# Designs tried in a protein design chat: miniprotein binders against b1l550. Part 8

Target 1, 279 residues: b1l550
Amino acid sequence: MRLPEELLERARDIHSEAPSHRIKLDRVGSFGLKVPVEFKGFLLLAEADVWVSLPEGRRGVDLSRQVEAIYELSNPPKDPFSLCREAAISLLEKLNYADSSGVSIRFDAPLQDGESLKYYGVEISSIASDEIINKIRVEILGMTACPCTAELIRAYKSSEIAATHTQRSLGILEVSTKAEHPDPDKLASIIERAMSSPLRTYTKRPDEGGLVIRSLSNARLAEDVVREMIHLFLEEFGHLPEDTHILAAVRSMESVHMHDIYAERSFSLDEIRKEISSH

## First folded at step 11 (miniprotein)

Design ks37
Fold by OpenDDE base, fold request of step 12:
Structure ks37 (fold): chain B 279 residues (1-279), chain A 83 residues (1-83)
Amino acid sequence: as target 1 above (279 residues)
Amino acid sequence: SWKKVRIEFTFDPEKREEVLEFLKRLARELREKYGLTVLVYTENGKIRIFVKGDPEAVDKFIEEVLKELEKLGIEYTVRVEEL
């Protein structure tokens, strides 16, 4: 049902009114939209947030225009990175009163694992103001084996490959850059390679044994994983702008504790290069 | 009244990075000076500037940007589009 036009003409434009308190808002928008995206030949339903700034003299944002902007760009479906960037720009162009805009898109990215699929989590954003800042967060599960327990057991039983507790660990790489979004598959690969072993969607008996043995032979602390992630990141993405900001983190769901072990390092490329060169 | 303009520059790829940094700095200064919203970004190997605000201020912005670019002595093509 649509309201009669006559009634609409009499209605005040609430959004354009002066607010009760003249305060600028940083972000006003619609969160939890569902938008189709195309990624590596897959059509995915992603979750999206769209927002703009609101000046102190305006009561509200034209939310419908924001929603229209992203859906116009989503048909036909395109890669989420282009969608994110283009939508941020479009929002800034369409909403006259906004001096900044932003878009965030979240989805699970497919990753081939033999004849099966596994996945990693992706959250990307683009913020448009005086320039565009692109952000990507990749999260993927792997497996870690504890070297400390392994050493204790080795000392006790004199085993070449000592038993130890293993657990799932979530690796996180977050990159914020003025360049284009880094390749998410490469980021996921870095995380997996930094762990004791990757996870498999399914294992047969030979593969199962091999996976565990590999983990035991490559036991790593959460701290080791983060450091390895940083090392591998620098090798692959050292060409990014020096002001690129990185968060490398791991959350290990330790199997002998009820709590998780967490480790992280936040840095810029410039900062970390100076740190490494000083040794 | 609002005026919205997109400026697209094509530079030699070897000079693009230098010019981009220059334009970002210049745009920031002019944004503050004229009270404009200005976005500088790259797309398809081209440098784009989006500017919006008071029509007179936007015109002054464009004029100053072009004037300063001429001083650099770098060859470029420019397309100006009012949105």
Scores: ipSAE 0.571, ipTM 0.861, lowest interface PAE 0.8, mean pLDDT 93
Fold by ESMFold2, fold request of step 12:
Structure ks37 (fold): chain B 279 residues (1-279), chain A 83 residues (1-83)
Amino acid sequence: as target 1 above (279 residues)
Amino acid sequence: SWKKVRIEFTFDPEKREEVLEFLKRLARELREKYGLTVLVYTENGKIRIFVKGDPEAVDKFIEEVLKELEKLGIEYTVRVEEL
């Protein structure tokens, strides 16, 4: 059923009125939209948030125009980075009263794992105001092995490869930059290489043994995983603008404890370069 | 009561980064001066400026941007699209 268009002439335009409390809002939008994206040959179901700023003199946003804008750009499906950037620009263009706009897109990214696939978490954003700021967060699980217990067992049994407790650890890299979004696969690779070992979708017994031996021979404290992530990030992405902001973190689900261990460092490229060059 | 314009510049790739930073700085100064919303970005190797606001202010913004860019003496082409 469709209501007659004539009613638009007769009804108040509530959204264009002034509000009773003239307060600017920073983000007004539609959150949790389902959007198809094409990522490295895969068609994925992503979740998107879209928003604009709302000035003090405008009561409401044209929410249907926001939703229309991103869905028009998502058919046919295209890569999530182009969709994110283009939608943010389109929102700012379409909504006259807004002085900023933003789009976030979240999806699980496939990654080749032998003859199988595994997945890691990706969230990208583009914010348009006087320029475009791009943000990406990558989360991927790996394995860590405790070096303290490994050393204790080595001393006790005089082993070439010390046994220790191992656990899943969630690695996080978050990058905010004026440049294009970093490749999420490269960020995921940095996180995995900083761990004691990657996780596999499945292994046969000889391959599983090799994976465990790798983790034991590469035991690392959570603190050193974060430090290694930063080192590898600078090696790969040190060319980004100086005001690029990074958060590197790990949450380790320690197998011998009731609680997790967490380590984190945030920095700009300018800050970390000064810190490193002072030693 | 609103004017919206997209300006698209094509420069030699060698000059693109230098000009982009110049245009970003100029746009920030002029948006304060005229009370406009201005976005500077790149698209397919071209520099774009989106500007919206009061029609007279938008026209002055465009005129001043083109004048200041002309002073640099860098070769370019320009396309102006009113939205």
Scores: ipSAE 0.548, ipTM 0.866, lowest interface PAE 2.1, mean pLDDT 90
Fold by OpenDDE base, fold request of step 12:
Structure ks37 (fold): chain B 279 residues (1-279), chain A 83 residues (1-83)
Amino acid sequence: as target 1 above (279 residues)
Amino acid sequence: SWKKVRIEFTFDPEKREEVLEFLKRLARELREKYGLTVLVYTENGKIRIFVKGDPEAVDKFIEEVLKELEKLGIEYTVRVEEL
């Protein structure tokens, strides 16, 4: 049932009223929208968050207008990078009272694994204020083998390849930059290469054995993985602006403990370059 | 009342980065001066400025941006669109 227009004319615009407390809000919006995106030839249903700032003198945000803004740009489906950026700009253009806007898009990105597919998690964001800040977060699972246990086993019993515990580890790279979004496939590759071995969607018996042996021969602490991720990142993306911010992290689901091991480093490109040059 | 304007500039690709940095700095100064919302960004090789706020302030902003650009002596094309 649609309310009669006559009744609507009598209703107050609640959103435009003064709030009880004059406080600016940084983000107000709709979270958990579903939008179609095109990524590497796949049509995917992604989760999206959209928001704008709210000034101290306005009670609420016109949420319907925000939703309209992103869906207008989502048909036909486009790449998530363009969608994110364009939607952030559109929000800032459409919502008069907002001095900033943002969009975040999340989905599982397909990654070819032989004749099959594996995946990594990706979150693409753009924030518009004075400038556009682009953010990308990539999460992908790999495998690590513990070098400490391997050394203990080697000391106890001589073996060419020492037995050790292995586990899944989640690698994380988050990049915030005024440049274009970094290539998420490259970020995922960096994470995988930093671990003892990548995971496989399926393994045949000979392949599984080889994968494990390779991991044992390339045993790495969570700390080693993070340092390697940073090293590889600098090699691939060192051309980004100096004020680009990076988070490199690993969460290792250790198979001998009930808890996880976590390691991280947050840095800007200028900071890390100074650190490396000082050594 | 609100006025919204999109300005699109086309520059020589060799000068685009220099001009972009100039416009970012200028936009920040003018934003503060006039109390406006200003976004400077690139799209399809063009520099765009989105500005919104008080109509008189927006007009002054545009005039000042164009005036300062003329001082650089760089050739450009400009398109102004009211939204």
Scores: ipSAE 0.586, ipTM 0.864, lowest interface PAE 0.8, mean pLDDT 93
Fold by OpenDDE base, fold request of step 12:
Structure ks37 (fold): chain B 279 residues (1-279), chain A 83 residues (1-83)
Amino acid sequence: as target 1 above (279 residues)
Amino acid sequence: SWKKVRIEFTFDPEKREEVLEFLKRLARELREKYGLTVLVYTENGKIRIFVKGDPEAVDKFIEEVLKELEKLGIEYTVRVEEL
């Protein structure tokens, strides 16, 4: 039963009231929205979070306006980068009292693997305040081979290609920049190239053997992977602004242990360049 | 009452980066001075400023931005739109 419109005129606007405690909130919004996006020829259903700041003198945010803002921009579906950026701006424009806004969009990005598909996880964000800060997080699985065990086995049996334990490893690159969002496929490629080998959705016997041999010949510690990711990132994206912030990380699901090995480095481009140049 | 204004600038591509940095700094200063919300960003090769707040403060902001840009002696086109 729809309430009569006449009743709406009598209702207090709760959101516009003064709060009991005058405290500014950084983020107030709707999380877990589903929005369609077009990504590299695929139409995907992504998860989206939208938020704005709330000043100390206002009790609540007009959540309906937030939802309207993103869905107006989502039809027809567009690329998630533009959607994220435009929605962040729109939120700031529509919600008078907000001095900042943000949008985050998450989905699994398809990646062609022969006649099949593999994927990587991506989260695209834009925050609007004085400037627009664009953030992208990419997560993709690869394979690592342990060089330590390989060395032990080599010492024991003198093999040209020493056997070792292998495992899946999750590589992570997160980039925050005032520039446009970096290409997530390039980020995914960096992660894969930093590992012993990429994963394949399917392998034929000759391909499988080759993949494993390659991994064994390119054995890497989790630490090696992170360092390689950083190195490759600098080669590909060194043109980004100096204040660009990066998180490079790997979680190796070690097959000989019940626990994972984790390594990370957080840095700005200016910081890491100075570090590398000093050695 | 809130006034919302979008300003769009078109500059020579060679000067755009310099002007953008200038405008970002200026906008930050004026935002603090007048208690405004100001967003400076680029879109389609153009520099955009979104400003909102007290109507009088917004007007002063726009006036000062334009005044300071004139001092740079750089040719530009400007579009001002009230939202």
Scores: ipSAE 0.578, ipTM 0.862, lowest interface PAE 0.8, mean pLDDT 93
Fold by ESMFold2, fold request of step 12:
Structure ks37 (fold): chain B 279 residues (1-279), chain A 83 residues (1-83)
Amino acid sequence: as target 1 above (279 residues)
Amino acid sequence: SWKKVRIEFTFDPEKREEVLEFLKRLARELREKYGLTVLVYTENGKIRIFVKGDPEAVDKFIEEVLKELEKLGIEYTVRVEEL
């Protein structure tokens, strides 16, 4: 059913009124939109949030214009980075009263795993105000093997047992920069290489044995994984602007505990270089 | 009472980063002076400035940006599009 257009002449424009309390809002938007994206040859259904700033003198945001901005750019489907950036610019152009805009896009990224596939989590955003700030968060699971328990078992005088507890660990790398978004596959690779071993979708028994031996040969504390992630990140992305901000973290689901272990470090490129060069 | 303009500049690639930083600083100063919303970004190897606000203020912004850019003596082309 469609109501007569003439009603627009009689109805108050509620959104353009002044609010009862004159308070600027930083993010007013539509969250949880489903948008198609094309990533590495895959057509994926991603989740998007869109928002703009709202000045203290305006009661509401034209929400339909926000949704329109991203959907008109999502057909035909395009890579999520272009969609994110273009939608953020479009929002600022379309909503006159806004002095900033933002878009977030979340999806599970397919990753080749031998003859099969696995996945990792990606969230990107672009925020437009006086310039564009791009953010990307990548999360991927790997395996860690505890070096402390491994050493105790090795030291057991009569023991030939090569053993320790192993667990899935979630590696997290988050980058905020004025440059283009780093390639999520490269970030995922950094995280996996920092772990004791990667996870596989499936293996046959000899391959499973090899995977476990690899993890024992690369036993690492959660702290070790975070430090290795930072080292590898600097090797690959040390060229980014000096004010680029990074968070590197591991949440380890320790198999012998009822709780998780967490380690993290946040830094700017300028900050970490000074720290490393002082040693 | 709103004017929206997209300005697009093409510079030699070797000068692009230097000019981008100059334009960012100039835009930041002028947006405060005139009470405008200004976004400076790159697109397809070109520098773009999106500006919106009061029509007279937008016109003054564009005029000052072009004037200050000419003082640099760097070769460029420009396209101005009202949205």
Scores: ipSAE 0.573, ipTM 0.874, lowest interface PAE 2.1, mean pLDDT 91

Design ks37
Fold by ESMFold2, fold request of step 12:
Structure ks37 (fold): chain B 279 residues (1-279), chain A 83 residues (1-83)
Amino acid sequence: as target 1 above (279 residues)
Amino acid sequence: SWKKVRIEFTFDPEKREEVLEFLKRLARELREKYGLTVLVYTENGKIRIFVKGDPEAVDKFIEEVLKELEKLGIEYTVRVEEL
């Protein structure tokens, strides 16, 4: 059923009114939209959030205009970074009352894995106000091998047993910067290289054996993985602006525990350089 | 009443970052002075400024930006588009 357009002449424009409580809102928008994107030759269905700031003197946001803005830019599908940035700028241009706008886009990024595929999680954001701030979060699973248990087993009766518990560990890198979004594949690579070994979609027995040997030869605590992630990040991305903010974290599903282990560090590039230089 | 303008500058690549930071600082000062919304960003190797607000204030903003930029003595071209 479509209502007659003539009703617009008689109805109040609720959104343009002043609110009962004149309080500015930071994010008002449409969350959980499904939009197509092209990433590394793949056509993916991503989830997007769009929002603008709302000043104290305006009761509501023109939500249909926000939804239209991102869908207009998503047809034909384009890379998610361009979509994210362009949509954030478009929202600020289209919604006169807004002082800032933002867009987040989330998807599972495919990653070549021999003859097959694996994936990692990506969330990107662009916030437009007086300048554009870009944020990216990458999450990828790897394998860790506990060095503490490995040492204990080695010491047991001068044992020749090369063993320890291994588990999946989720590595996380978040980067917030005034520069362009870092390449998510490079962030995923940093996380994987910090682990004891990568995960594979499948392996034949000889390759599986090699993977396990690799993990045992590269045993690491969750804390070690976070430190290695930071070290590798600085090697690859130390050139980013000094006020770039990073969070590096690992959640490890320890195979011998009922609970996960978590390690985390957040820092700016300026902060971490001063810390390292003091040692 | 609202006016929306996009200003696009092309500078020699060697000077782009210096000028970008200058324009960001200038835009922040002028947005406060005139009560405007101003976004400074880059696209395709060019510097863009989006400004919106009161039409008279927008015009003064543009005039002052161009005036201050000319004082730097850096070669550039400019395109102004009303949205």
Scores: ipSAE 0.539, ipTM 0.862, lowest interface PAE 2.2, mean pLDDT 91

